# Designs tried in a protein design chat: VH-VL binders against Large ribosomal subunit protein uL10m (mRpL10). Part 127

Target 1, 224 residues: Large ribosomal subunit protein uL10m (mRpL10), of Drosophila melanogaster (Fruit fly) (q9vpl3)
Amino acid sequence: RGKINIQRPKAPHYERARVVAVTQPKYPELPKAKSCFKTRAERTQQQQENPYNEIIAREVRNWLDHSRLVAFFHLSSITADDIFRVRVQLHKQNLHLKSYGSKIIEQAVKNTRYEAIVPLFHSNHCIVFSPDPEKTAALLRIVRRVPQMVLLGGIVEETMLSRNQLVAYAQMPGLHAVQAQLVQTLSQAPGHLIQQLQAHQNSFVQVLDVHAKNQMNEETPKST
Below, E stands for the ipSAE of ESMFold2; O stands for the ipSAE of OpenDDE; V2 stands for 0.75 times the mean of E and O plus 0.25 times the DockQ between their complexes.

## First folded at step 11 (VH-VL)

Design jj2 (from j1 with heavy chain S103T; framework fv_imvotamab_arm2; at its last look DockQ between E and O 0.37; V2 from the best seeds 0.69)
Fold by OpenDDE, look of step 11:
Structure jj2 (fold): chain C 224 residues (1-224), chain A 118 residues (1-118), chain B 112 residues (1-112)
Amino acid sequence: as target 1 above (224 residues)
Amino acid sequence: EVQLVQSGAEVKKPGESLKISCKGSGYSFTYYWIGWVRQMPGKGLEWMGIIDPSDSYTRYSPSFQGQVTISADKSITTAYLQWSSLKASDTAMYYCARLGYETSLDYWGQGTLVTVSS
Amino acid sequence: DIVMTQTPLSSPVTLGQPASISCRSSQSLVDSDGDTYLSWLQQRPGQPPRLLIYDISNRFSGVPDRFSGSGAGTDFTLKISRVEAEDVGVYYCMQYTEYPWTFGGGTKVEIK
C-alpha cells in the first residue's frame, strides 16, 4: 500500500486533472475592490465640475510650502482597504497621503518653484507630505511593502530629488546624528593634534633618559 | 490643550434627519483624523468610521456604511456625523475621537446622546 | 472582522489589590510589518472613553504607572497593580490592525 506522499502529491492523471479543473468551484472573483483612488477619468470629470478647484489648488500649495518632505508616487491598482491601511501607517508617522487631480496640481504649482513636478502627474498618483524630513526612512520602509506605490521622486528641504537620491537620503544618518558626529570629530581633532605634537617630544625625552641611564651605568666603577 | 467638544443631546422621532458635530481645538485640525464611535445604552463601543479632515477622505465600518454620513469642515475645525432618517435603533451615545500619530484614539469628545423615540 | 473577546466580563476587586483583564483576538494582530495595533481604553461611569495603553504596552500621557499592558499575537493583558477607587469603570481593548477596527466587549471593574 504505497505511502501517499502528502508533501508532493503526484500531478493527477490528465483526465483527472481536467475533471478537477472543471469541478473547481469558480469562486466569483470578489468584485475587484474599486480603487479608492478615483480613476483619472473620474478625477478629470470632477475637476471640471468642481467650482472649488482653486481652493483645492491653494490647499495643495499650502501642503507643498509647509512640508519639508514631499514624495511622489505612481499608484497602480490598489484596493480601498489596502489604501486605508497604508494611510493609517503613514499617519502614525506624521506622513500624510493625498491624491489630487493632475489639473489641480498643475494649477497649484503654476509659476512656482514646484512647476517641475507637473510631468510626474500623468497617471494615477499620490503624494505624501510631512513636516519632518527625518521621516523619509520611515516613509520608504512603509511604502516598500506596498508594491502598488512606486516612488517617482520627492522634495526634501526644498530640493528636488530623484528616486535614487531620495533613497540615498533616507540611508543617511539624520542631521542631528551627522552634526553630533561632526562635533565629536571636531572635538577629537585638537586632542589628536596635541598627541601628535607631543609624540616627538616624548620620544626625544625617552631617548635622552635612556642615554642618561647608560652614562650613569658606565661611570659606576666596578668596585673590585 | 487638545479638546474635542461635541454638540448637545438630541431627542428625535423616527424618520427625522440629524447632524451632530465635533469641534476640535488646541491642535492643527487638518493633521489629525477624527473617528466616530457608537455606544448603545448599556452596551460596548462600536467603531463607525473615520475621516481625514484635510481632504475629507472617509472610511466607514461595513456595519455603518450607507447608514450614516461622516463629514468635516476644516475651516471651523469641525467633524460631523449625520443621519438622513433616524431609527429607534440609533438611540445611543456617539463619541468622536482623534487619531494620534504614535498613539491611537488619544482624545475623545464628551459624547452626544441621541434619543430616537416615537 | 476580527473579534475581540475580553475576560472576565466583571472583575470585582478589593481596593489596593491587583486586577488583570484579558483580551483575545480571533486572529493575529501582527501586521506585515511586525507591528501590533492594540489599545486599551478606560471608561469611567458617565464619562467618555480614555486612552490608557497603545501599541500593547505604551502608556498614554497622564496614565498612572499602576497600569500596564502586555501580550503578543492574539493574547493581550491589561494589569492594574493596585486598584484605586478612581479605577472603577469599564475597560475595552481595541484593535486597529485590520479594518474595520473592533473593540472588545468590555470588562467592568468594580470595588468589592
Scores: ipSAE 0.828, ipTM 0.933, lowest interface PAE 0.6, mean pLDDT 87
Fold by ESMFold2, look of step 11:
Structure jj2 (fold): chain C 224 residues (1-224), chain A 118 residues (1-118), chain B 112 residues (1-112)
Amino acid sequence: as target 1 above (224 residues)
Amino acid sequence: EVQLVQSGAEVKKPGESLKISCKGSGYSFTYYWIGWVRQMPGKGLEWMGIIDPSDSYTRYSPSFQGQVTISADKSITTAYLQWSSLKASDTAMYYCARLGYETSLDYWGQGTLVTVSS
Amino acid sequence: DIVMTQTPLSSPVTLGQPASISCRSSQSLVDSDGDTYLSWLQQRPGQPPRLLIYDISNRFSGVPDRFSGSGAGTDFTLKISRVEAEDVGVYYCMQYTEYPWTFGGGTKVEIK
């Protein structure tokens, strides 16, 4: 009879449900995007009544200055449970999901080259920050299963990238993998060594040129 | 070295307020979440909630929603757990713990014993 | 809420002998990304909990080789290959795949 131990009690879901039902207080429904993930209307009201918008803007600047990966998303309606799950999955990868009002973003990026991102924040949105640009692939893998988050673009190593450029960046072979191919080539039969070193020198230059072009390729923000 | 240091034991009467602290050191405080865990006398562990100190995003276990307040002051790398009106049933050991990336609740404070009696 | 059921409730063991602790969840702990966020904690008498194992089978820094974790889906096991005197305490499984995060009821390991 299988591996099930009939003598063991199964989890007492009934007892949990019974206790909750008897003790249910009058609670309002939990707000969606609680605290830091408020609706557009709530963000507008909060910004107008908050005397310390500059303090929050300094926080945004600090995250921008210390994050080698920044990604911008359109955020559709999402439950508090779903956004918490996503936030935990992102946190496991050192990815930090946040939301700010458009006025605060505008104030934060004023007099910076990132002023072009402001139009992205006129719709419902969120931002992911990370010090680890290598986590771009993990970010995209996690959000691929979250249809409420739609990638708009990002910043990698202080270079603005379009959505397609960010996706392409995430799929690019890692620098370690390129270095490993060089070591493997150097271990090949001695008769080809000089020719292969010259060819791989050119390959490394080409890879660095592609990276430099991608990092220099700034994307204009999408207008609202 | 990562360290979480909690405030000292408290003896209180029902109806009094209390705010206990958890100070983090040896790591970038705003990059890690802080969770609070209750252990009632002779009982197991119960998750109370979690906070991201960088923006004060907070999520409470349903059992503790409305019963406590979790907060943080990132300028002094400290998280807090607070009651506005203690009950005798709040007598317990309270732990803070850091949520590490790629790990779990990986570093724990020493605990704060809260005793509530008339 | 996901209920985490641990067995046995108490595990008296002879020094140097193995111990095995089971944790069963009321539903699958596999998330949408295919990951399982299951951890094992140890609480020695009079001490705070400490992390032993995360993500089912990964030992945390400083945890001895005699601790190992295994399992999938709803069934998870912590094994101590050779119990030492310092291993006395209560062991908890914890899941944080789904809100709210929950612990097992604990398994007391003691020397007989």
Scores: ipSAE 0.767, ipTM 0.903, lowest interface PAE 1.1, mean pLDDT 80
ESMFold2 (binder alone), look of step 11: mean pLDDT 93; pTM 0.947

Design jj3 (from j1 with light chain D31E; framework fv_imvotamab_arm2; at its last look DockQ between E and O 0.24; V2 from the best seeds 0.69)
Fold by ESMFold2, look of step 11:
Structure jj3 (fold): chain C 224 residues (1-224), chain A 118 residues (1-118), chain B 112 residues (1-112)
Amino acid sequence: as target 1 above (224 residues)
Amino acid sequence: EVQLVQSGAEVKKPGESLKISCKGSGYSFTYYWIGWVRQMPGKGLEWMGIIDPSDSYTRYSPSFQGQVTISADKSITTAYLQWSSLKASDTAMYYCARLGYESSLDYWGQGTLVTVSS
Amino acid sequence: DIVMTQTPLSSPVTLGQPASISCRSSQSLVESDGDTYLSWLQQRPGQPPRLLIYDISNRFSGVPDRFSGSGAGTDFTLKISRVEAEDVGVYYCMQYTEYPWTFGGGTKVEIK
């Protein structure tokens, strides 16, 4: 497909606003007085990091706003070749694998109904975005053969779903209208969804293997 | 109409730097990866690498790892291929191509001829 | 690396007659998702490559139906049912199943 019909379109300025923010000059504030708690270099570094974190957080918000399918995974150690293979397989289905730091996720979902997802990013993770919720079955089929990716839950049509609900959603043969009706029904009880997601995350955390080398982002570093 | 428009032909000397561009239009730029392909004079096609412009995730062919830099600026929907120090052996035609979903390298740029000679 | 071997290297064809191009991979191109990541490209003289066929047999948008692809596993074929003057050029197969992605060496189709 070369053209994607987005049900909740965002102005293209989202992408241009993101890039404009990146190209804006940095004005590192020169402190007038030295602080006992922070040096001038530390304050300047914090100020520079804050604008970069905000730019990335805006990108996450943009992906969330334009994606009718979002799936969250725990990510175990995986080779660069294996993650490249998985990213290509997902890309062929218009599924976009990303990873972000927990602080950036927290900043991206602040003051939204999606704040409940933040605990999922305490450990190594990845996120799959797609504008097409009918690709949920393809997503699960692809990751079934990737034991390093463990499904934690997701968002479909702006409604949070537990792992079991997302699997059930993927198994429906349904027409687009039927899938939209299911998501509407689930959205009428968001408190139960949040509770289920937290319980699911808590039971999974007990078996997670936490290593010093496990990073929240296992993708290659960005290049200029 | 999906289009990839590349920067114009370049004539350079060995040791000079160069950055050539590939501007995409007619589609959502951050949803598709951009690959680079070299064709030396009279020869076939060689995959150089690929970039996801949404997060700058980049993968290079082993033959080109460390030899070039692939980057993108999504604000102007443009991908780049860059050399810090050109060699005469870099003389070739360079194409950018889009990796489509449910397809492969589906749309190609017109090519940028790079000539490196003393 | 997966080696893509094309035969013939050159295919002179009488105008209006069929042409057949073979591509053989050194390993199976069937990915774990069940799909086969094999495509065919056409490069007319002085032109950039253009996509003809993806996933073995799927014709890309705007490609005439005289082009067809077939094959499985390691052996793939591109056929032109009735060669026209505009079909002159070099044809490449490409795999993107395994890193690094590789092309065949090309098959030149020309009118004799």
Scores: ipSAE 0.794, ipTM 0.911, lowest interface PAE 1.0, mean pLDDT 79
Fold by OpenDDE, look of step 11:
Structure jj3 (fold): chain C 224 residues (1-224), chain A 118 residues (1-118), chain B 112 residues (1-112)
Amino acid sequence: as target 1 above (224 residues)
Amino acid sequence: EVQLVQSGAEVKKPGESLKISCKGSGYSFTYYWIGWVRQMPGKGLEWMGIIDPSDSYTRYSPSFQGQVTISADKSITTAYLQWSSLKASDTAMYYCARLGYESSLDYWGQGTLVTVSS
Amino acid sequence: DIVMTQTPLSSPVTLGQPASISCRSSQSLVESDGDTYLSWLQQRPGQPPRLLIYDISNRFSGVPDRFSGSGAGTDFTLKISRVEAEDVGVYYCMQYTEYPWTFGGGTKVEIK
């Protein structure tokens, strides 16, 4: 009685395999969670008909004006649950994820200092806003685990940064830390200078002392 | 001071519609999410859903999906929970709560008691 | 859905004595960012819930030092070092790592 190998069941006979394949309950594919983000087509259609485009554009402008950190992402296919998860994570860090149509963005930034961002919005995109530029590291940490979000660039302290520049910025010590370091360095500079100046003087005095001692030893007559 | 003030107690009949409110004050309303929690009489807390008032992004608990509508009016810093048709089983205390930064549901409304009886 | 199981259901405590409440999740609450989204809430009789602890062990502003949270993964504990009369109420753990967010069944703390 051949030991039924439960770990590697022999492939069933071709006929049995066919029956099993046909009798396998086709579980209805869970409706592919519709991307929480409306397709570009849906967004475009909504933008054409929406009298509120100006209101939304104003809102976008408001976000831009009040944000010290703005990051732009390409958004690939993502589930509603995954987006929500990311939004919650970002929210905890005072990071606000928004998605707007390209036309709305264009309208919002027209004749503003932000007009240069328009070319970034050719596909599905999202924007993260924050009033705190120190949250850049936190932002990158969170989105690093979200493969559907691809960083395109950003604006930090009114300066447009490339992806690489933004990453570099996030790796820098916070402004306060840099300032503290600067203050520390500046505070040490005078001490070092004084030490260097004193070192030469001290060396000179030592040499003189040695000379003086040597002269005194030569003047002591060997009392035979 | 951060405060969430909810509308007063409601007594309704089955089949009636109801909209209760939660007004936020003492903070920037658009920057914080508002969640809703149900507590049936003598029972525990149940998560209903959450809204981002800035763009009205809303997520419902599956148990409450299609049963209620969560909305917000950022112009008056108010979030809403509404029923199109109340059931006796909707009798409960309803709380709104703010989702804070770093924290969780950090500030809560005083609750709105909804009684649905024939 | 993540099931949050609290024990005990009721905790009669003598004033000045410590209390401990356990909360177990059906799955890990560690989020992708490395944080654990577990909070503890206190609900006094006739009052709304109040946040006590967030992210397992962080006390919310204004929460007394006698409250502490600990745990990891799926097992979490709220401790009250010295129970006071004002601590009477129902305590809930809450997870918000996975949607829908879920609460524990609650633990009633009473004075003996």
Scores: ipSAE 0.887, ipTM 0.963, lowest interface PAE 0.5, mean pLDDT 88
ESMFold2 (binder alone), look of step 11: mean pLDDT 92; pTM 0.945

Design jj4 (from j1 with light chain S32D; framework fv_imvotamab_arm2; at its last read DockQ between E and O 0.55; V2 from the best seeds 0.78)
Fold by ESMFold2, fold request of step 19:
Formats: sequence, structure tokens, C-alpha cells
Structure jj4 (fold): chain C 224 residues (1-224), chain A 118 residues (1-118), chain B 112 residues (1-112)
Amino acid sequence: as target 1 above (224 residues)
Amino acid sequence: EVQLVQSGAEVKKPGESLKISCKGSGYSFTYYWIGWVRQMPGKGLEWMGIIDPSDSYTRYSPSFQGQVTISADKSITTAYLQWSSLKASDTAMYYCARLGYESSLDYWGQGTLVTVSS
Amino acid sequence: DIVMTQTPLSSPVTLGQPASISCRSSQSLVDDDGDTYLSWLQQRPGQPPRLLIYDISNRFSGVPDRFSGSGAGTDFTLKISRVEAEDVGVYYCMQYTEYPWTFGGGTKVEIK
């Protein structure tokens, strides 16, 4: 299918309600009375912290804007040695593990297409950024040995993906593998080429279709 | 042309503070970690610690934990190594090096000689 | 801590002849993903270290092809196929598979 399931006409409200339900925040929280009388230091601290939070939020926006792969994880208790090893393994693959407060994430994505990610940060979390979407398979391979990091979903090429969609994306061949398959198909026969390209197109229509189509055009000789 | 340029040689007395610098250029500073390595006179290399300048995440070798402070200012693409109170045993050459994602400690600064004596 | 033991401590070699440097780790450097983060550095006299080989056998950019690395597990080798005058210096292996990161003690290569 070239569209996500929530695009079906028969149940557009049902699909949207289901997606919204998993992204909506939970409200089971003990209310605590807050004093209306704040000290002078508390008022000054609150005001000063807002500008600092906005600087950090700009950094988050910059990472989101320059990362073609973003993955969100729930993070449970993990030792300093384990998280360091994971950070090194991720860094080796140009994958950058970070953690930000929920308030800063909300400020960073305000008035952007990514506002839907805010509910993911109600609990302890981390985010992995990378400019290389082809590193999705390496990311998932590394974190599968880290039970403290539970995949929630991601963004690939500016498209939000669910956990299952991101896993499926990671199992597709890389751009170079698709390019190699195109070269092999072009050396065989025209009818075989059409069948192979249709199969690859169906597998990559969400994120990789522009790359596959561009590679096909560049490698197809002209009749003249 | 990736380059790490360190601050110049320092001559200090015991008990003084010192902050030496490592300025990176020719690459995206926040995408690479910076490590610090000590080489005592006539000796080999010792890893002191590493920093991710993007969020200031640091990790120290156990031999240097609490002895030095590693920091970075990403706005000027500079990493720092700092002592609050130098000892004569801190006399050494100090290198910064970049941790690359397709390599390891791939580019090194020229070194900063620190001499601590009365 | 992983101890990295290099042999020989000194390797005098005739110009144009091969040199071979060994590095042995006190435990396997293979991580849980099957990767080994072992590197070789060269430090010429009076100069900072420079990277030669990473991930056991990958030659870094700008490093001549007379340098090669090999090995697995706990036993690693750097080879210079034809030593040139500019190759004199001290060579170090380094691991960063496990915290804390550690270097070998160095091997001095010199021309006889």
C-alpha cells in the first residue's frame, strides 16, 4: 500500500482516533497543592530558566532538522558502563544518543509537524539522531541487546513511523543494494526489469521511492 | 581539512589552576567526540577521558576521575582540560583527539606541554 | 581494565625490509555486536600520534598501503611491508571496545 492504514476512506475517524489514543497523555496523577505565595528567588529563577530552556530547545530543533533518522526509546534503569558502551557503539555508526526533558521537547516541536511526538516523553526516555537513514538497521541491531532501551517509534526522511514501520524499514535493502539490483536487472531483460522494479517500488514507496526511480533513470540507456 | 589546534605550552607552579584548550575546525564539531590523552616524559599514551560536545556527556578514565575536568564550548568549537590545583606529577604533554564515526581517534592536536615546578 | 601488551619493544629494521608489530589484549576485544575496536597509531619523533589502522584492518585516509593490520580476538598485528625512513617512530595499539580505553606500551621502529 502506498499510504498508511489511517488513510482508508471507510474509517478515517476510527483510524485517527486509534492513533490519537496511543499518543494522548494519561492523567492518573495525585494532585499536589501549590503555594500561591512564591519567593522572589523562585520567580526570578523561573523567568531566567525559560530563556535557557529555549536555547536547548533550539538545539533539539537543529538536531531534528539535520537528522534524516530519529528514533525514540523508553529508557529504564541502566548502568553508567552499559550506557557508555551503547553510546560508543552508536557513535561508531554515526548514531547520536541524547536525552532531553519533556518540557524542552514540547518547546522544540511547537508549531512543527512533529508535535505528535510530545506524549512519548511522559516517562524516562532517550532519542537517537543520525543524518544517515541507512543506519536504521545498525541502530536496531545494537539496541536489541539493550533491553533497557525500548523502541517507541521514529522519524525517517521527515516521515513519522510507528515501531513496526521502523522495524520494517530497517529490514529493507540499502540504497546501494537497490542500485546493485537495478544494474543486475538491466543486464538481463526488459520484462524482468519491470517485474523487479515493481516489487522494489512496492517495498520502498514510503521513503525510498525517489531514490529508486532516480537510480533507474540514470542507468537506463536511451533508445537513440 | 580537519584540524585540532591546542593552546600553547604552560609553565606553572604547584597549586595553581590551569585550563588548556583544543579548538576544532573543518568538520561539524558536535558530531564527533573529543578525547584527552596524556604522555608523560619518555612514556607512552594514557587515555584521560572523552566528551561529546553536543550535550557535554563525559566519561573519565578511573585514573583521572576527580583529578581533571573535561568540558567543551560548542559555540566556539573548543574542548577544554582543566586542573583546579596542579601537582608536579602533572608535568606532561597533553593531546586532544577527535573520535570519528568511520574510524577511531583519527585527528590529533599538536599537543600542549605542561610543566609544573617551583 | 584490558591490558594491551606490545612486542617487540624495539624493532630495528633495514630500510626497504618488512616490519611486524604484535599487540595482545588480556581479554577478547570482540563486543556483543561482533565488532572489534582496535586501532594502530604512529608517533614520529617530536610529533603527535596519528591514526594508521582502525577496526583491526581498515587503513585510514592518507595512510600508505604498505601499512596493514590483521588479527582477531586477543592477537593483532601491524605490518609495514617496506619500511621507509619516514616510518621511524613509536607505534601504539589502542582498544576502545571496553571502558576504560587503553593503549599498548608502544613499539619503537628504527632504521639499522
Scores: ipSAE 0.829, ipTM 0.931, lowest interface PAE 0.8, mean pLDDT 81
Fold by OpenDDE, fold request of step 17:
Structure jj4 (fold): chain C 224 residues (1-224), chain A 118 residues (1-118), chain B 112 residues (1-112)
Amino acid sequence: as target 1 above (224 residues)
Amino acid sequence: EVQLVQSGAEVKKPGESLKISCKGSGYSFTYYWIGWVRQMPGKGLEWMGIIDPSDSYTRYSPSFQGQVTISADKSITTAYLQWSSLKASDTAMYYCARLGYESSLDYWGQGTLVTVSS
Amino acid sequence: DIVMTQTPLSSPVTLGQPASISCRSSQSLVDDDGDTYLSWLQQRPGQPPRLLIYDISNRFSGVPDRFSGSGAGTDFTLKISRVEAEDVGVYYCMQYTEYPWTFGGGTKVEIK
């Protein structure tokens, strides 16, 4: 009984080989896993310009153009109720929370001064718009209680600010307060200057008087 | 002056569809939410839902979820309340109201009376 | 849902006399920020509702000073210091702290 060579099985008889060849299941070529690495360029080309996306992008631009305060947030998983709550709270402060797709944002800010914000929108995000930059403190107060919203940065008065800079800005006195302080400081400056000038003059006069007195005392002949 | 002007009174039969309107003027329409309130004859006020016209974000009261549709057309500064199939029980006055800043429902429409009768 | 209970249902008042309306919520209307979203509305006969008071005690623009709101937590009061003929109507409290927003059942103010 010839040892069945399991390592090199004898080629089947010609007829069997034909049958095996014909009966081999033609497995559909597994769709070549198109390497997920479609270059960023290839992904950009195939996005058929959805007219709808253009409309929304225009809307986003409009918000940006009319907002003096824009804040960007990462948005984690949040319930519909919680989103509603925060939107209402923000609304009461003239703060408007919006959510757009990253592609829409990219399209909206393309060839604009805001193009630098695109890297912030790689994940789920929301944007808060306001025409009033003085509401920054209110915004931060409200959002602090919403752990699902993480501040990434923002734009205030057409200036892009980091998260830390926005926080610092919110802690600053309002423009009017700063102006008032400036006016107060400027109004006091002349008075202080006059006082300082007078103080030096007075000191100088005193020194001269002392000198004059000393000279008079030296010239008084000791009447022996 | 801020004004909300609603469409005129409607008389309908059960099963008919209806869409009533609320047009805002005197303010930036997209910056303020519009709520809808029902008042049945001789009864109190009932909250129905609210819409942000800027993005059509809408939140319904649970009692009205699936019963009505709230929408807005910001291009003509108009909010809508619609029924696909009216019931006799839908007979009521319907008000639209603006949600203001640092306030509540600060401006109201004049109301639209909807009468549904066989 | 937060239930808003108003008392009395009807308040007959003599002209020039004060009126007081109570509104009680089934739950605290104070949110996590310490804000309380309670409003008072006036509805005159044949007219739409009108905002009188927001955030418990703030008078809306154009509202006479004879109207005042007070309260905290679950108990709120609308006061009219001197009732005038034009004050006849139904008054509603409204909470918008928790969704859905809810109204009180209303208090009818009428002249004796």
Scores: ipSAE 0.894, ipTM 0.959, lowest interface PAE 0.5, mean pLDDT 88
ESMFold2, look of step 11: ipSAE 0.808; ipTM 0.921
ESMFold2 (binder alone), look of step 11: mean pLDDT 92; pTM 0.940
OpenDDE, look of step 11: ipSAE 0.871; ipTM 0.950
ESMFold2, look of step 16: ipSAE 0.807; ipTM 0.923
ESMFold2 (binder alone), look of step 16: mean pLDDT 93; pTM 0.949
OpenDDE, look of step 16: ipSAE 0.874; ipTM 0.948
ESMFold2, fold request of step 17: ipSAE 0.817, 0.817, 0.822; ipTM 0.925, 0.927, 0.927
ESMFold2 (binder alone), fold request of step 17: mean pLDDT 93, 93, 93; pTM 0.946, 0.948, 0.948
OpenDDE, fold request of step 17: ipSAE 0.889, 0.890; ipTM 0.959, 0.961
ESMFold2, fold request of step 19: ipSAE 0.823, 0.821; ipTM 0.928, 0.930
ESMFold2 (binder alone), fold request of step 19: mean pLDDT 93, 93, 93; pTM 0.948, 0.949, 0.949
OpenDDE, fold request of step 19: ipSAE 0.892, 0.892, 0.890; ipTM 0.961, 0.959, 0.959
ESMFold2, last read: ipSAE 0.824, 0.808, 0.792; ipTM 0.929, 0.925, 0.921
ESMFold2 (binder alone), last read: mean pLDDT 93, 93, 93; pTM 0.950, 0.949, 0.949
OpenDDE, last read: ipSAE 0.891, 0.892, 0.705; ipTM 0.961, 0.960, 0.901

